VHH binders against Rho GTPase-activating protein SYDE2 (SYDE2). Designs and how they scored, part 6

Target 1, 120 residues: Rho GTPase-activating protein SYDE2 (SYDE2), of Homo sapiens (Human) (q5vt97r660to779)
Amino acid sequence: IDAFRHYSFSDQPKCSQYISGLMSVHFYGAEDLKPPRIDSKDVFCAIQVDSVNKARTALLTCRTTFLDMDHTFNIEIENAQHLKLVVFSWEPTPRKNRVCCHGTVVLPTLFRVTKTHQLA

## First folded at step 22 (VHH)

Design bb2 (from aa2 with D109E)
Fold by OpenDDE, fold request of step 23:
Parts: sequence; structure tokens; C-alpha cells
Structure bb2 (fold): chain B 120 residues (1-120), chain A 120 residues (1-120)
Amino acid sequence: as target 1 above (120 residues)
Amino acid sequence: QVQLVESGGGMVQPGGSLRLSCAASGFTFSSYWMSWVRRAPGKGPEWVSSIYSGGSETLYADSVKGRFTISRDNAKNTLYLQMNSLKPEDTALYYCAKEYTEGNIYFFEWGQGTQVTVSS
């Protein structure tokens, strides 16, 4: 099921429920990356749960607008509503790492159907 | 006010070892990802390693993987970097960095740094 929705980064879809437990997220990659700078080739991926950084990758070098990944995030969530996967650029000067792309899902809605989902 | 004070740097011969420390204050240390970043002469800042708030996950740049070990003592508000098998290319100013997000920007906030020089 495609649960990723197109929201602005700051937007959080309304949700009245919360979930807790252990979650495994397998990240296969991202397409149509929009680096803020042409010379910015390094990126990293982060998993945010209700604005808390729960997991991240090492820096990765992007050669194209497509990031091919095979990575599993294991995260513990407690009383959570939203999960966000974000790709940030590495911009050590002026120390502002900006978003290249992101996806947001409402966690309680996913687990109403099944415990395993394919997200896009 | 966030304060990060690095120490433990020095001059060593190739193949030698150093242990860096970072004393953190002014924020809830145990709630944040922490990292080491370094700046070699004539180069931009390079990410070296990161550690999850609880210490359960560590990340390393390929250039230091297998040689460096990041760790933390949350009770002491201290971050460490054990550097073994040091190489001349490891020569740099090493920074301890607090990782956090505000809005759609991922920040690395670091201190004054400690100098590491690897030379025969």
C-alpha cells in the first residue's frame, strides 16, 4: 500500500490515535532528489518520529537524482503518530543541511490493515 | 547555552592511537545524536562518526571504519572517539557536534575543536 503522502515538510496530517512498539523500515531508495546546491553531492537519510530523529544513515554520495539504497532501520516508537523519512544534503558550510526529499506517513492508519506494508 | 569542549588531541606517529573526549553542557545530552566532524587543512568539514542518543547505534565514514570507535557516557555528558591505526590523512581539527533538527533543516552544532596531527 502506498501510504506516503505529499505534504510540506512542516505539515503533519491530523491523527487522533497513537501507536507504540518496535518498527522495522526497509529503505530502498529515493528518486527525484532536489539538492539545494549543484555541488552538493553528499546526503544522508533520517527517520523522524514525531519530529524526533530516531535513526539515520552515514553520508552517501549521490551521483544522480536517484538514490539507490538497501538499508533497514530498526526503531522503537512510543505513543507516536507520524513517521517521516527525510533525505538531507550535507552542507557543513554554513552548517545548514537542507531537505532534498521526504515522505510522511500516519502510523496508526497503516496498522489498521496489516502489520507489513510496502511504501512508495 | 550549548557548550561543547573537545580535548585529547595531539601529535602522534602513523599507526598510533588517540582518544578524544567532548564535554557537553547546556542541553539534555542524552536526548541527541552526537557526532565527530573534522576539518583537514585546505578542505571542508568532513563527517567522521555519529552515535544515537542511547548509544545503541553508531555510524562511521568509510575512511575511518574499522579504525575509529565512537562512544558516549550519558551520565557524564561526555562523547568519545577512540582513534586507532592513525594515518597522516587523519590530520585535522576534530569537532564534537550536537545533531538536531529545526523545521526542515538538520543542524550540526560543534565546539572549538581539538587538533590531531599524524606525522612521522
Scores: ipSAE 0.794, ipTM 0.911, lowest interface PAE 0.6, mean pLDDT 89
Fold by OpenDDE, fold request of step 23:
Structure bb2 (fold): chain B 120 residues (1-120), chain A 120 residues (1-120)
Amino acid sequence: as target 1 above (120 residues)
Amino acid sequence: QVQLVESGGGMVQPGGSLRLSCAASGFTFSSYWMSWVRRAPGKGPEWVSSIYSGGSETLYADSVKGRFTISRDNAKNTLYLQMNSLKPEDTALYYCAKEYTEGNIYFFEWGQGTQVTVSS
């Protein structure tokens, strides 16, 4: 994670631009997971583009506060602004899967600089 | 009103096959991830498989990989689960589920289910 660039969504300016195309997202992991239940060890990762679920993982077992992953998502985006990666806890009862952690990036601003990024 | 009606369940011998169907209505079927979830006797709900809205991506639990195949026909608003090489441990009530997000909650909304029993 130390080799990745720190990215703060709150520090990003308001975006009026949109981007389209094929995007590849490599998920290396998530830290500081906050499961809503101590006994819940099953999680899954979802990739949302402007609130649309574009991709997700199968259920994963989370044993610590850090989820180590090596997964690539190839997603097609159209007129998009925001990419949100969310780790949800599998909570089939009462059928509400809550957020363990999340991160959001502003796509147009990000790809205006370079074509490839490593973000934390 | 979201309607999910599962069918195709029954009793089969170990090694047998079944094909489950789910008729969906009350929402834009082709816009949502769909999944199968099952509940075995005495156990909590277990995620089985999911399929992307366009059908281009499928996910499976390790317990069913290589044996089960999820598919969808968006023109017919129907979700399928082909189950081959069935085992006694596959005995469960199988639910068809609509996947969606509202705010910070990921929902799996499912129907009444169809019973699958694998027994010699």
Scores: ipSAE 0.804, ipTM 0.908, lowest interface PAE 0.6, mean pLDDT 92
Fold by ESMFold2, fold request of step 23:
Structure bb2 (fold): chain B 120 residues (1-120), chain A 120 residues (1-120)
Amino acid sequence: as target 1 above (120 residues)
Amino acid sequence: QVQLVESGGGMVQPGGSLRLSCAASGFTFSSYWMSWVRRAPGKGPEWVSSIYSGGSETLYADSVKGRFTISRDNAKNTLYLQMNSLKPEDTALYYCAKEYTEGNIYFFEWGQGTQVTVSS
């Protein structure tokens, strides 16, 4: 029984209730990424809360259009309304003095969010 | 106007140590995640390490984990990289980078770099 499986954030809908507390975001993987080169491609996953990055992974190797991982982000948020998980692709060809990593938003069915009690 | 000035590079023997510094100005340093990115001769940029805006979390590429330590001093607007047990493979131009997002793109934007050469 997972009472937390109805608990989600989205970059599309708005809600009037803000969320505060310690959150655990469990990420199972990503699908429908742009096809990489025939070689491996490095990516990283970031948690964005109200468009602000709260946490991310180190760079991970993705050898296919599907990224399999079992990762949990533990973040503290205050008065949050929107949460999304984004997979960014590390592009090794720089533009001047920067790397531009394009992101793909992870569908809500690929991760689970649980709220931990703030008193603990 | 964002400015990132790296220093502390030099020539060192294998097994040696160096401490890199990066002076930041033109933005609120304490609000941004920072990273070190390196470029070996003839290669594209390789992500090395990142640190959260408050310094609470650090991330490392597998190739440097256990040998390099990233840190920051938000009062001095300075990012550091302590590099121990240096190997010839660590020879590169090391860049201090500001991490930020704009739209669906995650940027690692760097300064001029400081050269690290590991050879005997």
Scores: ipSAE 0.548, ipTM 0.834, lowest interface PAE 1.3, mean pLDDT 76
Fold by ESMFold2, fold request of step 23:
Structure bb2 (fold): chain B 120 residues (1-120), chain A 120 residues (1-120)
Amino acid sequence: as target 1 above (120 residues)
Amino acid sequence: QVQLVESGGGMVQPGGSLRLSCAASGFTFSSYWMSWVRRAPGKGPEWVSSIYSGGSETLYADSVKGRFTISRDNAKNTLYLQMNSLKPEDTALYYCAKEYTEGNIYFFEWGQGTQVTVSS
């Protein structure tokens, strides 16, 4: 594993501070994902800032409960309170004219974050 | 309210090219990730490509990377897919999709589609 410590954005407390700046998030993987039922399923990872999708990956095939990847998200945030990294599962059965991908907020096994901070 | 109208499909020989277009209305086109999703006969929807609202970030499925190019013109509310080196496996109904989130669900919502048929 890398020298960087585990970090979960879902554990960031909601507080009186708002943050702004350019952020680079290095995502190396996730554990304990829901297993695929038969062979595999497609997933993608997104960074949400106050419920807005700022960045995401391409769809990746996942054959286990572990997602191994090396991806860097580069995002610009302004006056943000909450940042989440979410894994969405691609659903092969559409509903009407939509594919509906349910999400799981993840505790990344390993990541690296570079950010700047501004008090509101 | 949301309207997505795909066009530019047709019949083409293997190795040929097509350019798909999607006219968007009923939402602020420049604010959303947009994508192409395809559905081959007897199969569920397959994600093909996505493009960030500003246009500089593009994502591709491995099966089309290097052959397809997604682009957008935010002034004309139009999404494009340039498809080169077409193969019989690319035969599908191609949908233009708006990407958005409601709660913990990530949606790919599409129009009526345009048929692409690649055969000898």
Scores: ipSAE 0.518, ipTM 0.820, lowest interface PAE 1.4, mean pLDDT 77
Fold by OpenDDE, fold request of step 23:
Structure bb2 (fold): chain B 120 residues (1-120), chain A 120 residues (1-120)
Amino acid sequence: as target 1 above (120 residues)
Amino acid sequence: QVQLVESGGGMVQPGGSLRLSCAASGFTFSSYWMSWVRRAPGKGPEWVSSIYSGGSETLYADSVKGRFTISRDNAKNTLYLQMNSLKPEDTALYYCAKEYTEGNIYFFEWGQGTQVTVSS
């Protein structure tokens, strides 16, 4: 079992390699959600590849600090280095949806070892 | 500058249909997720539907699933929302929105909107 490294959102781990292909990401949920506002319970998840939004969920209601999900993202990637899973709060009034939690992995390093991974 | 011009709104009876259009300019339309957001009287903005840049994935709020269909024509830089089986609770100002990320913020940038009124 692998884990996401602790990076700031803007941090991009150094990587000199790229990968391409079809990738499936099964999302089981997120822990330790930190919504920016107490009254904002709606969130959505996004899969970003090198800062490009490749996939996302519909809005979900988060009642606790845990978001339980069972969702599969099928993503086509081309010359990619980083995969980021981000949970955003739905904040349409300020028109800025802020991060509740996120995780980042370096794709070439991950798939050099094995083709399948379980991340916690 | 980004321009999003919604059209196709109007007044219809319950059970009726409308087709909204959004003319986009000022950015590479085919590279972005697009969405529809609506604001009903006395309520905050509600996410309605989203579509992937290539059109291969669509998302819907539970309140509109089975009734609304989002689509896009990238050659025409146009986003559509086919609304069938309209209900009074669908009454709202409907916005076409460009989805994008800058830094740790997920943005929904939308136009002036088109009014949809469902009333007997």
Scores: ipSAE 0.790, ipTM 0.910, lowest interface PAE 0.6, mean pLDDT 90
Fold by ESMFold2, fold request of step 23:
Structure bb2 (fold): chain B 120 residues (1-120), chain A 120 residues (1-120)
Amino acid sequence: as target 1 above (120 residues)
Amino acid sequence: QVQLVESGGGMVQPGGSLRLSCAASGFTFSSYWMSWVRRAPGKGPEWVSSIYSGGSETLYADSVKGRFTISRDNAKNTLYLQMNSLKPEDTALYYCAKEYTEGNIYFFEWGQGTQVTVSS
């Protein structure tokens, strides 16, 4: 079961309102990931707030284009506008890991349903 | 310039213990997440463990969970890995790594490593 849809566009939504507080973010998974080139690859999921890393998972083995998980991030945010959930792949080239996919939500809209994304 | 100097490796029998240390300089150590990454002969890098900048959260690969403990001393700019119940499969060159993002890439920047050999 997925409660998060992949969300991608050329720039982040713009908002003049900022949000502060303690937040629990429950992440159910991702779909349409890049397929593994051999039989599997390791990935990890990070939460970024206004482009700053706040939390991430341990490495997870992914064998398909889907990542199905049940993970809760507990983060403190201060004067923030954007929450970004990013899946990185653990690459065979040392010292770098590239983005597989991401979704972005504008924090003042967390309790509103929009056309482009929905939180569980 | 970032410098990471690992130490504490050596030869140990199965079931033994070692404590690795990493002296960090050239960056604000307390601002960055740190990790241990290992490379067995003929294999690619394998993530072992990570610790948040404040030390409040730790992450472990399944293969070491319950046996290894990561810790840090931000006053001494030092990262540690306590390795207990060592197995032959733990034989590897162990690297201390700084975690950071630049653009759409997540970096693990590591030093020269310290060799751990587990054999009887």
Scores: ipSAE 0.370, ipTM 0.746, lowest interface PAE 2.3, mean pLDDT 74

Design bb3 (from aa1 with S52Y D109E)
Fold by OpenDDE, fold request of step 23:
Structure bb3 (fold): chain B 120 residues (1-120), chain A 120 residues (1-120)
Amino acid sequence: as target 1 above (120 residues)
Amino acid sequence: QVQLVESGGGMVQPGGSLRLSCAASGFTFSSYWMSWVRRAPGKGPEWVSSIYSGGSETLYADSVKGRFTISRDNAKNTLYLQMNSLKPEDTALYYCAKEYTEGDIYFFEWGQGTQVTVSS
């Protein structure tokens, strides 16, 4: 079992390699959600590959600090280095959806070891 | 500059249909997620539907699933929303939105909107 490293959102771990292909990400949920506003209970999840939004969910209602999900993302990647899973709050009034939580992995390093991984 | 011009709104009876269009310019349309957001009277903006840049993935709010269909023509830089089986609660100003990320913010940038009124 692998875990996401603790990075700031803007941090991009150094990587000199790239990978391409089809990738499936099974998302079971997120913990320790920090919504920016108390009254903002709607969130959505996004899969970013090198800062490109490759996949996302519909809006979800988050009632606790835990988001339970069972969703599979099928992602086509080309010359990619980083995978980021981000939970955003739905904040249409300011028209800025802020991060509730996120995780980042370095793809070439991960798939050099094995083709399948479980991340916590 | 980014321009999003919505059209196709109007007044229809319950059970009727409308097709909204959004003409996009000022950015590479085919590279972005696009969405429809609506604002009903007295309510905040509600996410309606989104479509991936290539059109291979679509997302819908539960309130419109089975009734609305989002599509896009990248060659024409146009986003569409086919709305069938319209209900009074679908009455709202409908916005076409460009989805993108800058830093740790997920943006929905939308135009002036087109009014949809469902009333008997």
Scores: ipSAE 0.787, ipTM 0.909, lowest interface PAE 0.6, mean pLDDT 89
Fold by OpenDDE, fold request of step 23:
Structure bb3 (fold): chain B 120 residues (1-120), chain A 120 residues (1-120)
Amino acid sequence: as target 1 above (120 residues)
Amino acid sequence: QVQLVESGGGMVQPGGSLRLSCAASGFTFSSYWMSWVRRAPGKGPEWVSSIYSGGSETLYADSVKGRFTISRDNAKNTLYLQMNSLKPEDTALYYCAKEYTEGDIYFFEWGQGTQVTVSS
């Protein structure tokens, strides 16, 4: 099921429910990356749960607008509503790492159907 | 006010070892990802290693993997970097960094740094 919605980064879909437990997220990659700078080739991926950084990758070098990944995030969530996967650029000067792309899902809605989902 | 004070740097011969420390204050240390970043002469800042708030996950740049070990003592508000098998290319100013997000920006906030020089 495709649960990723197109929201602005700051937007969080309305949700009245919360979930807790252990979650495994397998990240296969991202397409149509929009680096803020042409010379910015390094990126990293982060998993945010209700604005808390729960997991991240090491820096990765992007050669194209496509990031090919095979990575599993194991995260503990407690009383949570939203999960966000974000790709950030590495911009050590002026120390602002900006978003290249992101996806947001409402966690309680996913687990109403099944415990395993394929997200896009 | 966030304060990060690095120490433990020095001059060592190739193949030698150093242990860096970072004393953190002014924020809830145990709630944040922490990292080491370094700046070699004539180069931009390079990410070296990161550790999850609880210490359960560590990340390393390929250039230091297998040689460096990041760790933390949340009770002491201290971050560590054990550096073994040091190479001349490891020569740099090493920074301890607090990782956090505000809005759509991922920040690395670091201190004054400690100098590491690897030379025969």
Scores: ipSAE 0.795, ipTM 0.911, lowest interface PAE 0.6, mean pLDDT 89
Fold by ESMFold2, look of step 22:
Structure bb3 (fold): chain B 120 residues (1-120), chain A 120 residues (1-120)
Amino acid sequence: as target 1 above (120 residues)
Amino acid sequence: QVQLVESGGGMVQPGGSLRLSCAASGFTFSSYWMSWVRRAPGKGPEWVSSIYSGGSETLYADSVKGRFTISRDNAKNTLYLQMNSLKPEDTALYYCAKEYTEGDIYFFEWGQGTQVTVSS
């Protein structure tokens, strides 16, 4: 069975270098979710590359400051400088004709990254 | 001005099927992720399904997975929801929603809705 090392979100290239290719990012969970009032029952996780959403999960139920999940993001990126994961909380009370989902950038508890293809 | 016009709702027996449509105008439809959100009387908005801007990926709430199919036609600026094996708990006003971000907030913004009523 092929073993993978755990990977923190901060291990990705930042600011002064760029990456390209197809990436598979395995997300195992998050701690200390940034909206301290996470008593909302539904959240979703989005992976952002240079502040652009590339992929997200379906809505997940979360009742604590800890999110336990096992999800793989498969994304295609070009000349990317910065990758981050954001947890958005589904607002229980809509404003007019909108639901507003507030985002928290998370430090991942555990990640695993599989680099499938690189363009440079 | 963003316009989302839902249609195809109606009354149907349990186990029946309906196909919802959403005509979009006033924005570049093919650039945005789209979703269906529903609201039963006296209840808050419930996310149902989402589809990526290119149509390559789809997401479903657990309550509808395997019964509902989201799709889009970017040439016609139209979003669809095929609903099969309908249950009384699917009774709701169904909204077509545009997904977008502003600042730290992820929005689901919808039109007027189309009523789906499932009863014997």
Scores: ipSAE 0.590, ipTM 0.854, lowest interface PAE 1.0, mean pLDDT 77
Fold by OpenDDE, fold request of step 23:
Structure bb3 (fold): chain B 120 residues (1-120), chain A 120 residues (1-120)
Amino acid sequence: as target 1 above (120 residues)
Amino acid sequence: QVQLVESGGGMVQPGGSLRLSCAASGFTFSSYWMSWVRRAPGKGPEWVSSIYSGGSETLYADSVKGRFTISRDNAKNTLYLQMNSLKPEDTALYYCAKEYTEGDIYFFEWGQGTQVTVSS
């Protein structure tokens, strides 16, 4: 994680631009997971583009506060602004899967600089 | 009103096959991830498989990989689960589920289910 650039969504300016195309997202892991239940060890990751679920993983077992991953998402985006990666807890009862952690990036601003980024 | 009606369940011998169907209505079927979830006797709900809205991506639990195949026909608003090489441990009530997000919650909304029993 130390080799990745720190990215703060709150520090990003308002975006009036949109981007389209094919995007590859490589997910290396998530830290500081906050599961809503101590006994819940099953999680899954979702990629949302402007609140649309574009991709997700199968259920994963999370044993610590850090989720070590090596997964690539290939998604098609159209007129998009925001990419959100969310880790959800599998909670089939009462059928509400809650957020463990999340990260959001502003796509147009990000790809205006370079084609490839490593973000934390 | 979201309607999910599962069918195709029954009793089969180990090694047998079944094909489940789910008729969906009350929402834009082609816009949502769909999944199968099952509940075995005495156990909590278990995620089985999911399929992307366009059908280009499928996910499976390790317990069913290589044996089950999820598919969809968006023109018919129908979700399928082909189950081959069935085992006694596959015995469960199988639910068809609509996947969606509202705010910070990821929902799996499912129907009444169809019973699958694998027994010699």
Scores: ipSAE 0.803, ipTM 0.906, lowest interface PAE 0.6, mean pLDDT 92
Fold by ESMFold2, fold request of step 23:
Structure bb3 (fold): chain B 120 residues (1-120), chain A 120 residues (1-120)
Amino acid sequence: as target 1 above (120 residues)
Amino acid sequence: QVQLVESGGGMVQPGGSLRLSCAASGFTFSSYWMSWVRRAPGKGPEWVSSIYSGGSETLYADSVKGRFTISRDNAKNTLYLQMNSLKPEDTALYYCAKEYTEGDIYFFEWGQGTQVTVSS
């Protein structure tokens, strides 16, 4: 799949130019995942555009080090420099009035539009 | 600062309906994913439903899919949860939550909650 690469990095660079378009991202899963806490069973995937959450999945069961799913994200991108796909772990023990979900980046920010659909 | 005020909870018979509301202030409501999270006695927080900042995408936990409907009115800074076909297992304190990221952490930050009790 030409739209993304698998990385173990936690940080990603930004593009020097803005990118716009209509994008569909089909996500089959991720490998080499290790939840930050041993008791985390649920995860979700989010697409972040310049640190803004544009799309995400519902919570999914974390089985092994491999997240198995069949999900399509349909997002509209305007003037974006940076796109990330991040897997977050739902942690069942809240801290104060919030749940804190730790993330692992699975898609680099360097990307190209692979497919667009337009209505007549 | 962020304020989330939940209302609309109460006691209902199994099979009954309730509509929860959440008044939001202290942030740009229309820029964030919003969610409902519930906490049953003796249990950790359970994610229930989420809605995209623009309202076009909704997500549901399997346990509530087909029975609950999340919605938002960005003009009124209000989040809603329509709860139908209620079951005793839906008994919980229901929280309205703002979803956001800081660094590698995804937060679900909630208000004080509104109690829903479904008695068998």
Scores: ipSAE 0.409, ipTM 0.774, lowest interface PAE 2.1, mean pLDDT 75
Fold by ESMFold2, fold request of step 23:
Structure bb3 (fold): chain B 120 residues (1-120), chain A 120 residues (1-120)
Amino acid sequence: as target 1 above (120 residues)
Amino acid sequence: QVQLVESGGGMVQPGGSLRLSCAASGFTFSSYWMSWVRRAPGKGPEWVSSIYSGGSETLYADSVKGRFTISRDNAKNTLYLQMNSLKPEDTALYYCAKEYTEGDIYFFEWGQGTQVTVSS
């Protein structure tokens, strides 16, 4: 469980501050995508803030091991400490009445977070 | 006890319309993103559409965009799918699904489904 690293707001230049406001998250893309099953090519990208899903994309067909995506999410955050971006793989074989989509956390070098100010 | 009950399916001519409904119980409906998933004969599950918990954002598969409209009524714990300009390839068992995460897995968990048949 300690093998994956998350983008932490507490590691920003403002030291140990919690972040609130409108955030813009730009996702550049992901490489070497390996879905849990060989024939699983549909994926979606979700933003999780303190383990809560805030936004996600529609399912996208990834015909290669590379997801070329320049997508910007605009999300509203209150007192957030951790943000992560996760790519989930759509599994074509359901388990009973569920599709189980396994996630891979996107490294911080593949996305950029900026705070978006509201003028009024 | 989570229950999802789909209804509104039937036989319709190509170009026709149907409105699917899903009655939800046993969980706080307004706290969860909801989706429609369909299974054509002999095929695996295909994601069709999703709607955010508050209803402000909607997502569609390319195959249905512009023809289908997802909506929800959180006061009535009901999810809807308005299907217009139906085609024979839309023939499938349509499931209402609850979206949620547990650990690193994103789930789409569905009810029993309602059959939609578009005969040419």
Scores: ipSAE 0.522, ipTM 0.825, lowest interface PAE 1.4, mean pLDDT 77

